# Ledger of designs, part 53: VHH binders against o26223

Target 1, 191 residues: o26223
Amino acid sequence: MKLLWTSQHIKVTVHIDGKVSKMDVLEAIKTRRSIRKYQDREVPEELIDKILDAAMCGPSAVDERPWHFIVVRNREMLEKIPEVHPYGAMVKDAPVAIIVCCDSSLEKIPGFWVQDCSIASQNILLAAHSLGLGAVWTGVYPLEDRVEGIRRLFSIPEHVIPFSVIPLGYPAENPGTRDLFDPDRIHLEKW

## First folded at step 19 (VHH)

Design YC50
Fold by ESMFold2, fold request of step 20:
Structure YC50 (fold): chain B 191 residues (1-191), chain A 124 residues (1-124)
Amino acid sequence: as target 1 above (191 residues)
Amino acid sequence: QVQLQESGGGLVQPGGSLRLSCAASGFTFYEKWMSWVRQAPGEGREWVSGISWSGGWTDYADSVKGRFTIARDNVKNTLYLLMDSLKSDDTAVYYCARHKYSAFPEKFDEFDYWGQGTQVTVSS
């Protein structure tokens, strides 16, 4: 028996360095690595816009979309982030960073904003990778000292919670691809 | 247990110098901002100086700018205050204080741990 259905394969079409490119979504997910070393090369505003568009496409609890994003390019500010965020040392060397924030006034289900902002943060990483950029998620929330430090540094209002700082730029390192599939993490029907 | 232990206070002549030390233990020192705070007899507390976890960002009260230097040694887990050109108005108990937040303080409840203090007396 032959089934002659045709299907359209949906691929993300990305614009890298001013050129149209295609990357399979599974390839992007499997090959993305945390990048902590960046070229001395500016990241065009066009690419940041595409990355933030992707960030906002993430699902959220009851579609609450609680996220806000601060784009940081000012050298003085990038250099101060490591002083309030100890494990964000590479931020000083990045041409740009994105701060992912939650506006608690947009929460519809209390506490789910962490998942929402995590999804947005991961989408930033994937979109950056697909555009030929490297990025890394550095955690701010739930560490109170980092949260308040970032809030004061960027004049973020009390009802807005800085969640993550994501430095990004054209990569100056290549960690390579990993094979991390582990069947023992998969449980069928029950634990 | 978090412990902050000041030392190096004493009697000094006007124009003299002292170096205060604060030995820190019971926490990851290099992840915390630190300050010196002083209290003159019969007075409220006065923030003197603060320093970021790495030492790369420092600030001073106007009353001590240009005369005092805050520093830290993250290998020895020690905070320092080098006091030069001391004046009688600098007479106080000097406290080492740990920041709750990675920011210069706006209020004194933003310090979560304090040392016992060390007396500095500037007299002719």
Scores: ipSAE 0.372, ipTM 0.740, lowest interface PAE 3.3, mean pLDDT 90
Fold by OpenDDE, fold request of step 20:
Structure YC50 (fold): chain B 191 residues (1-191), chain A 124 residues (1-124)
Amino acid sequence: as target 1 above (191 residues)
Amino acid sequence: QVQLQESGGGLVQPGGSLRLSCAASGFTFYEKWMSWVRQAPGEGREWVSGISWSGGWTDYADSVKGRFTIARDNVKNTLYLLMDSLKSDDTAVYYCARHKYSAFPEKFDEFDYWGQGTQVTVSS
């Protein structure tokens, strides 16, 4: 029985009516793309709140929840971020960015904060996508030049570690969907 | 291996001009902030000028402000220092230095790589 993997083209029917169609979790995960072009449109605070709520719903090591979030809407600051992040050019075009940080004083087990902040960052991306926004994860940690660049730019305390910068906005691009499934990466019982 | 090689130094009269170059290799040049640092004989190191990776941000020591211009060509992997209205006090070895951080330096330990330097002598 040849399992015909029919590539179901998930037609994202963008219903024009203001009702953000609820994506199921698998759809959100599978259809999410990095968005680097944004409309000249403000993101409502309500959506940011929902995104941040989602960001805080991920698991963390021993429930340490070490994450902090800087919400940046100031145009001047958004325009400055690319100077300290060589691959953050799109941030200047976004109406808002979230900087995910770790408060090291909240860490209970050393090193797991990276996983915690990664989960938070991914949840931001998924939530944004599910709400009809585009976002991209621009990596800060573990690159010291970017970490310290962001730290100084935002006057972040030494015990707080910038982890990621995530610009958000209504998408002005549609990069399409990708099939990223690779059965060669799946090992049964052993490598 | 990271390499920085300065050139363009020499002897110049007061009021003259020089253009220093720093050829960078062994790393992604366009990702890094860069600076010029100088050291005069018998003196400590002095930060001269810095530039962001894009060239969008520049800064200068007060001693050279209005006279020197830092620039970069990320395609050529080259850092420049245009020095105008040179003074005797500008006599020093000029070093190209890579920033450890994407910020203007607060300390000299914030540079992770240095060139060998190029001698600039301003003398009548």
Scores: ipSAE 0.886, ipTM 0.945, lowest interface PAE 0.5, mean pLDDT 93
Fold by OpenDDE, look of step 19:
Structure YC50 (fold): chain B 191 residues (1-191), chain A 124 residues (1-124)
Amino acid sequence: as target 1 above (191 residues)
Amino acid sequence: QVQLQESGGGLVQPGGSLRLSCAASGFTFYEKWMSWVRQAPGEGREWVSGISWSGGWTDYADSVKGRFTIARDNVKNTLYLLMDSLKSDDTAVYYCARHKYSAFPEKFDEFDYWGQGTQVTVSS
């Protein structure tokens, strides 16, 4: 394992074979942070494939799996996303973004697609983190202006609902870890 | 309550310049695309110029292209229209309009809120 120091003193652990070290699931969950700064470095397609594989492994209502994914690498399109997504400014700096969408025609039980796509989005974040990438969940749904903006920008059909935009890249920041445990949010047997 | 208030209109000679302002309140200004629309006497409303939330995208009607510049200050919640080389045909009430959706690269044609307008008169 070689520790590579980036110009910004970010420690990246890479295997000798150029493979990014993996972390266990609890470590991934606990140490994941939203990353909004990225290196000028391309993300290999292999990593995107792994991330998308993970995205599709989450549960869905009655196994409806309503999700679709748009992988965006085109620089022009990445630069346009912030214009329709005011909180997506970092997307223009990312080498790649994944847009998570719902195909409403695949929905079996109304309303659960939001949960399904949320699970998929979270899996993208966790997988990315475990693979040494940084990512952030930028919400699109349920804000109509963002939904419509992304829809038009990517010519998404009416029956498909853009849900989230997730830029990914090798991290150029280290926000550190947070302790988010709150015992006051835990109720035993009753509220 | 959403409010848009235009100012800066007036009487100007042909070839002159004006700067219009639109003060926005009652909503998150930097999240919305904005446009200027004008209406001449006896005519319908004409879209003039539009701008994305960040100002990274702008568009203009052919009639004003090269003469007008749209801008915004998201800290001041203000939309601007710089009008140079004004012509008699530019005489109209100018309205600030909020876009209903962030539609890119679609044309600017759908609005949900309008200001009261400011009169621009170009005359010798």
Scores: ipSAE 0.034, ipTM 0.515, lowest interface PAE 3.4, mean pLDDT 88
Fold by ESMFold2, fold request of step 20:
Structure YC50 (fold): chain B 191 residues (1-191), chain A 124 residues (1-124)
Amino acid sequence: as target 1 above (191 residues)
Amino acid sequence: QVQLQESGGGLVQPGGSLRLSCAASGFTFYEKWMSWVRQAPGEGREWVSGISWSGGWTDYADSVKGRFTIARDNVKNTLYLLMDSLKSDDTAVYYCARHKYSAFPEKFDEFDYWGQGTQVTVSS
C-alpha cells in the first residue's frame, strides 16, 4: 500500500486556521480611504471585537498600552456627537462609533500617549477596511473644546483623555485609490 | 476683535413677553456654543439657557423652563431669547456669553467673552 496525501488536505488546513487574511497588508494600507457614507446596516459585535483586538496589537511607549475604547451604538448619543464636534457630521449616520481614549494613570513615559493612541486609531482603520467596513478618523485631541465636549457627553473622567472618534459601517461610497508617493519627501543620510 | 451686543430689553408688566437679541461679530459664530446669563440687582450671576452651535441642543435653568426659548440664526450671526410669561423674579441684566467649550457650562470661567448686557425690568 502506498501512503498518499491529496491537495484537499491543504484546503482543509487553511479553513481550520482561519487567520489567513483575504487582503495583503500593503494592499490594505494603500487602498484604505476615509469613508463618510454608510449603509443602513448593523455591524456585528464580532467584527467590532476583531477591530479592537487589532487596535490593542499596536506598539506603545515602553509597552504602557494607555488606551481605552468606548463603543457607541446608541442612536441618541451618535446624533449628539456632531453638536459637540461640528466637523463630525457623518457620525450621526454611522451604525457605530469607537472613541479612542488615553488613561493617563497608565502612562509610564509622560506625553507619548498621543503616539500610542494614534497607532491604535490607525489599526482600527486598517482592520475595519480589511473586514469590508469603512471608517474615518475624526480629530478630537488636541482641540480643547472638542476634548471637553466629548468628555462631558460620555461621562469620561478627568484623568482620561478622549483622542479620536471613529465612525464606521458598511460603506456606501467608493472614493477610489490615490497615488500619493512623493520622492521629494525622502532624504538619504541627512536633510 | 470679538464683540457681543445685546438689545431688546425694557420695561414689561408681569405676564408680558420680550425678545432679546445678541449680535455677534469678530469670530466664526456657527462654531461656538452660546448662552444667556442674567444678574438680578445685588445678586450673583445665574445661567439662564444655552444652545449648541447648530441650535440642535438646548438647555434651560429650571426657573425659566417652559417660559423662555433660546434660538440662533447662524446666517445673521444673532442669538435670541424669547421670554414669555414674565415674572418679577425675571428682572435682571441679561448677558450674551460665548462658551469656551462645546458643552453646557459648569462654571462661569467657561465663558471666554461677554456682552455688555441689556436690562429687563418686570414690574407693575
Scores: ipSAE 0.368, ipTM 0.729, lowest interface PAE 3.4, mean pLDDT 90
Fold by ESMFold2, fold request of step 20:
Structure YC50 (fold): chain B 191 residues (1-191), chain A 124 residues (1-124)
Amino acid sequence: as target 1 above (191 residues)
Amino acid sequence: QVQLQESGGGLVQPGGSLRLSCAASGFTFYEKWMSWVRQAPGEGREWVSGISWSGGWTDYADSVKGRFTIARDNVKNTLYLLMDSLKSDDTAVYYCARHKYSAFPEKFDEFDYWGQGTQVTVSS
């Protein structure tokens, strides 16, 4: 507008970071694959923030939101995870990992925190994929061996349960898309 | 079922060396952390050393640090303890123990299986 043009004798520089995701939600769900090989490339904190925002958008039993997240970038710590998680070897090669935890003091309905943290974990995978990153869910709970190993490694208190470890980074592999639809798994009205 | 069988104990002179072995069977050895625990005459048990499933992370009780080396061979399913510079205070029954958790233990109920022990006696 002619008045706004006249009133703008100061310059404001805005730094525009990141990219807008263009991926359709169904496409993201269908094309997301577990990625276990990563480029030697830093993941900006901005992207981690977006991923964790998405994680916390998940539904939870009576909105209890029992989740906490530990962001791990320290190389020494990432290299120790495979020593307590024998099938998590790829974690040492990731630029960053997210540990999804349940704080049992936030639980309001018994028996649903696993579903709550599973939803948050899946949202991390989908958000990472939509941002051009690859990730994989490595199971911790319910394997007591892994739960205690991770708890002690990261000084997680007794009332907090580590649920999953999710290494992520820019992918260095492309496993391709799968067609997994199986109509025999669909039952109308009854079994 | 799970079996842990120690061997290599015996009588040794102060300053000597000894190598203990623990043969493991009945479980997937390379998925488990392992420890050596000892019990001196008239004393309680003392954790000696522990080792992660891959062997990449080890730790030792202060009383043996620098003198003892824990190792494992995941192909032969065998845990080892190389004991150097032995002292009379090292006289004990040495037990091979399997961890419940992938962590160094804080209490002895964190071991779910134990060997029968092998006697080490350091005496001149």
Scores: ipSAE 0.296, ipTM 0.687, lowest interface PAE 3.9, mean pLDDT 89
Fold by OpenDDE, fold request of step 20:
Structure YC50 (fold): chain B 191 residues (1-191), chain A 124 residues (1-124)
Amino acid sequence: as target 1 above (191 residues)
Amino acid sequence: QVQLQESGGGLVQPGGSLRLSCAASGFTFYEKWMSWVRQAPGEGREWVSGISWSGGWTDYADSVKGRFTIARDNVKNTLYLLMDSLKSDDTAVYYCARHKYSAFPEKFDEFDYWGQGTQVTVSS
């Protein structure tokens, strides 16, 4: 009996009417894609606030919460980011970008800040998606050239480490959904 | 292995022109900022010019501004320095150098790889 897994196309009915249909967490995770094309439309501050709220709701080691966020809307600065990030071309096309940083002075246990900021960055992506925005994680840390490039561009103090740059906007592309489940990556009880 | 190899140096008269090339290999060239640095005999190193990974940003030392042009071909993995209106004071070994950071250098320790250099001699 070949169980025909009918791929139920979860039609994300984007209700055009202003009611942001609340996407459940699993839907957000499963349907999120990196978005690198954006509409010529501003992102309301309210949405950025919600995204940042979500970014700060993730766990951190010993509750150290080392993250800081730079919200960039200035067009000149957005256009400069690609010069210090060779894979950040889409940032110039976004209405806003969030730079996730770690304040090393807040770190309680060495090294866990990477996990903390990763969680924050992922929450930004998920929150953005759930709110009808598109985003992409452009990696900064641990590449020293990008870390220092972003640092100098934004005059970030030495004790603060740029971690990621996340452009956001209303999506101008729909890459579709992917099935990324790989049972070969699952090990039961032992490797 | 990261390699930078300069070429194009030589003897030229004052007012002459040279084009230096730096062939890069062993790394993703288009991801890195690059500079030219020169060292005259008995003198310290002098930063000459720098260029962003895309070539969109360039900068020059005051001593060469208006005379030298830095460029890059990311398809050919090559850095260039066009030197016009050469002066005797431009006599030096010219090095191409890879930036550690995606920024113009503030110190010479911000380069992680150097070429062997090419000799430029400006003499009547």
Scores: ipSAE 0.892, ipTM 0.949, lowest interface PAE 0.4, mean pLDDT 93

## First folded at step 21 (VHH)

Design XD1
Fold by OpenDDE, second read of step 22:
Structure XD1 (fold): chain B 191 residues (1-191), chain A 124 residues (1-124)
Amino acid sequence: as target 1 above (191 residues)
Amino acid sequence: QVQLQESGGGLVQPGGSLRLSCAASGFKFSRYWMSWVRQAPGEGREWVSSISWKGDYTYYADSVKGRFTIARDNVKNTLYLLMDSLKSDDTAVYYCAKHIYTSKPKTKDEFDYWGQGTQVTVSS
């Protein structure tokens, strides 16, 4: 991408096609960071499809797969999300967000849906990162005000529970990597 | 109320240049992608160009690549189309259009507001 300015302060940009980044699974896990700043760049639909595919590849209790995904590109809706989700301020600056939901009618065993949707959400983050995108998990459940806010905003049925809102975009920040390994959290055979 | 008002159209000879402007009001202009769409007589609307909300990314139809430049001034709430090397086939009404989505438009239904259009006529 090249930015040009005219003498009349008209911003002119030349579009340059970028390549998709790839990384192995361990690298993705170790190097993933929450990204809250995004470039003024569209996320191709193909990448969203890959991310959603990954989201659905996680295990679920007795293979119940209770998850649903709302893909949001509507700017008006993205702008409204922070109004009901105070910690989702960055959502309005993302080109796209995925809302992970649970359909309670698909539960085979009650309560495991939280784990199921968490796995799906994490897979979204990892997949996004591996594809050169940045994302962040903004928790909706179990905070009732956020759950109801997102529900109303997107007309989500009562039996469907919004779980997380995940904005995605090409990163406009680089927070670096962290070493989070803590041997004190590892117990051998007993506590 | 959302308003889009195009200006800058006119009669120009082949090889000439024009600069179109679209004045936007009634919404947060800097938060939306914008496009130019044109309609020639007897033809459907044709997508011409799009620009991202911050203006960092631009897209063009093949028919205008290398000749047209889309730009925006988010302080002035104005969209521009610089048209160089104009051809007879560029004759059309040019519309400014507001995006619904934060993406390049795939269909004509992805715009929620349109201007009234400005006539561009390329003729010898």
Scores: ipSAE 0.857, ipTM 0.927, lowest interface PAE 0.5, mean pLDDT 92

Design XD2
Fold by OpenDDE, second read of step 22:
Structure XD2 (fold): chain B 191 residues (1-191), chain A 124 residues (1-124)
Amino acid sequence: as target 1 above (191 residues)
Amino acid sequence: QVQLQESGGGLVQPGGSLRLSCAASGFKFSRYWMSWVRQAPGEGREWVSSISWKGDYTYYADSVKGRFTIARDNVKNTLYLLMDSLKSDDTAVYYCAKHIYTSKPKKQDEFDYWGQGTQVTVSS
């Protein structure tokens, strides 16, 4: 909870720490939305740690676990990400972003890393949501310009492929929930 | 070039009040968290207070809680520190500092730019 006082263009705020929200896995999945507006509230490191822990709990092909994560809190760097990622405009407004990467040298079977990193990215989104944060998956791979832009910006080695940029923060929007269930997409036994 | 310039320091009696200002230039002020840090004679730098980039969140050292108020005007690119109920122990050079990160500072190296400081002396 915060108390705001404003006098003659001076903004004064007193912040009181609140409790972290929790939800079960099905609720997290069903109620998760992409969040692109964030409060200027700090995301505690402990929450990021929990999110990263969740990111690493997903399955990977033959347990190759090819993922790496760059945690970005540097404001200057966050401001630069939209310059190389046109659909990452909201990143500059987040207090933190996670860049999910693949280390190709860790691949045991070529090509499955996309699935592996996708699972990791989705786990980040779900974990964030379950912790009361908002996040959005901004795709980097397979768009070459974005891949190279992020690579250059963060000095990522050539054998490491940036996959996604996920800004996180306390949500400053509520887009509501959607019912995305479509029985027409379900086929029994055959197409 | 990033510039931070503190002002408003001076001599005040115990129980008195001061308002410090920090004029910022050379960067997008409204996009960065800001802090006040002070250094007493013969002592290390002590974190005093921080404010979020939009000003919605503020943090204080225990030594100044309830007495000091950090504020900012993002239109004027100015950081403020309202100091009430000043004590002799508040005597120090007060520095404005720019954050590297969008978070409360944990270490002194999390600031990339500092002002020259303004002297605050609390004495009877």
Scores: ipSAE 0.855, ipTM 0.925, lowest interface PAE 0.5, mean pLDDT 92

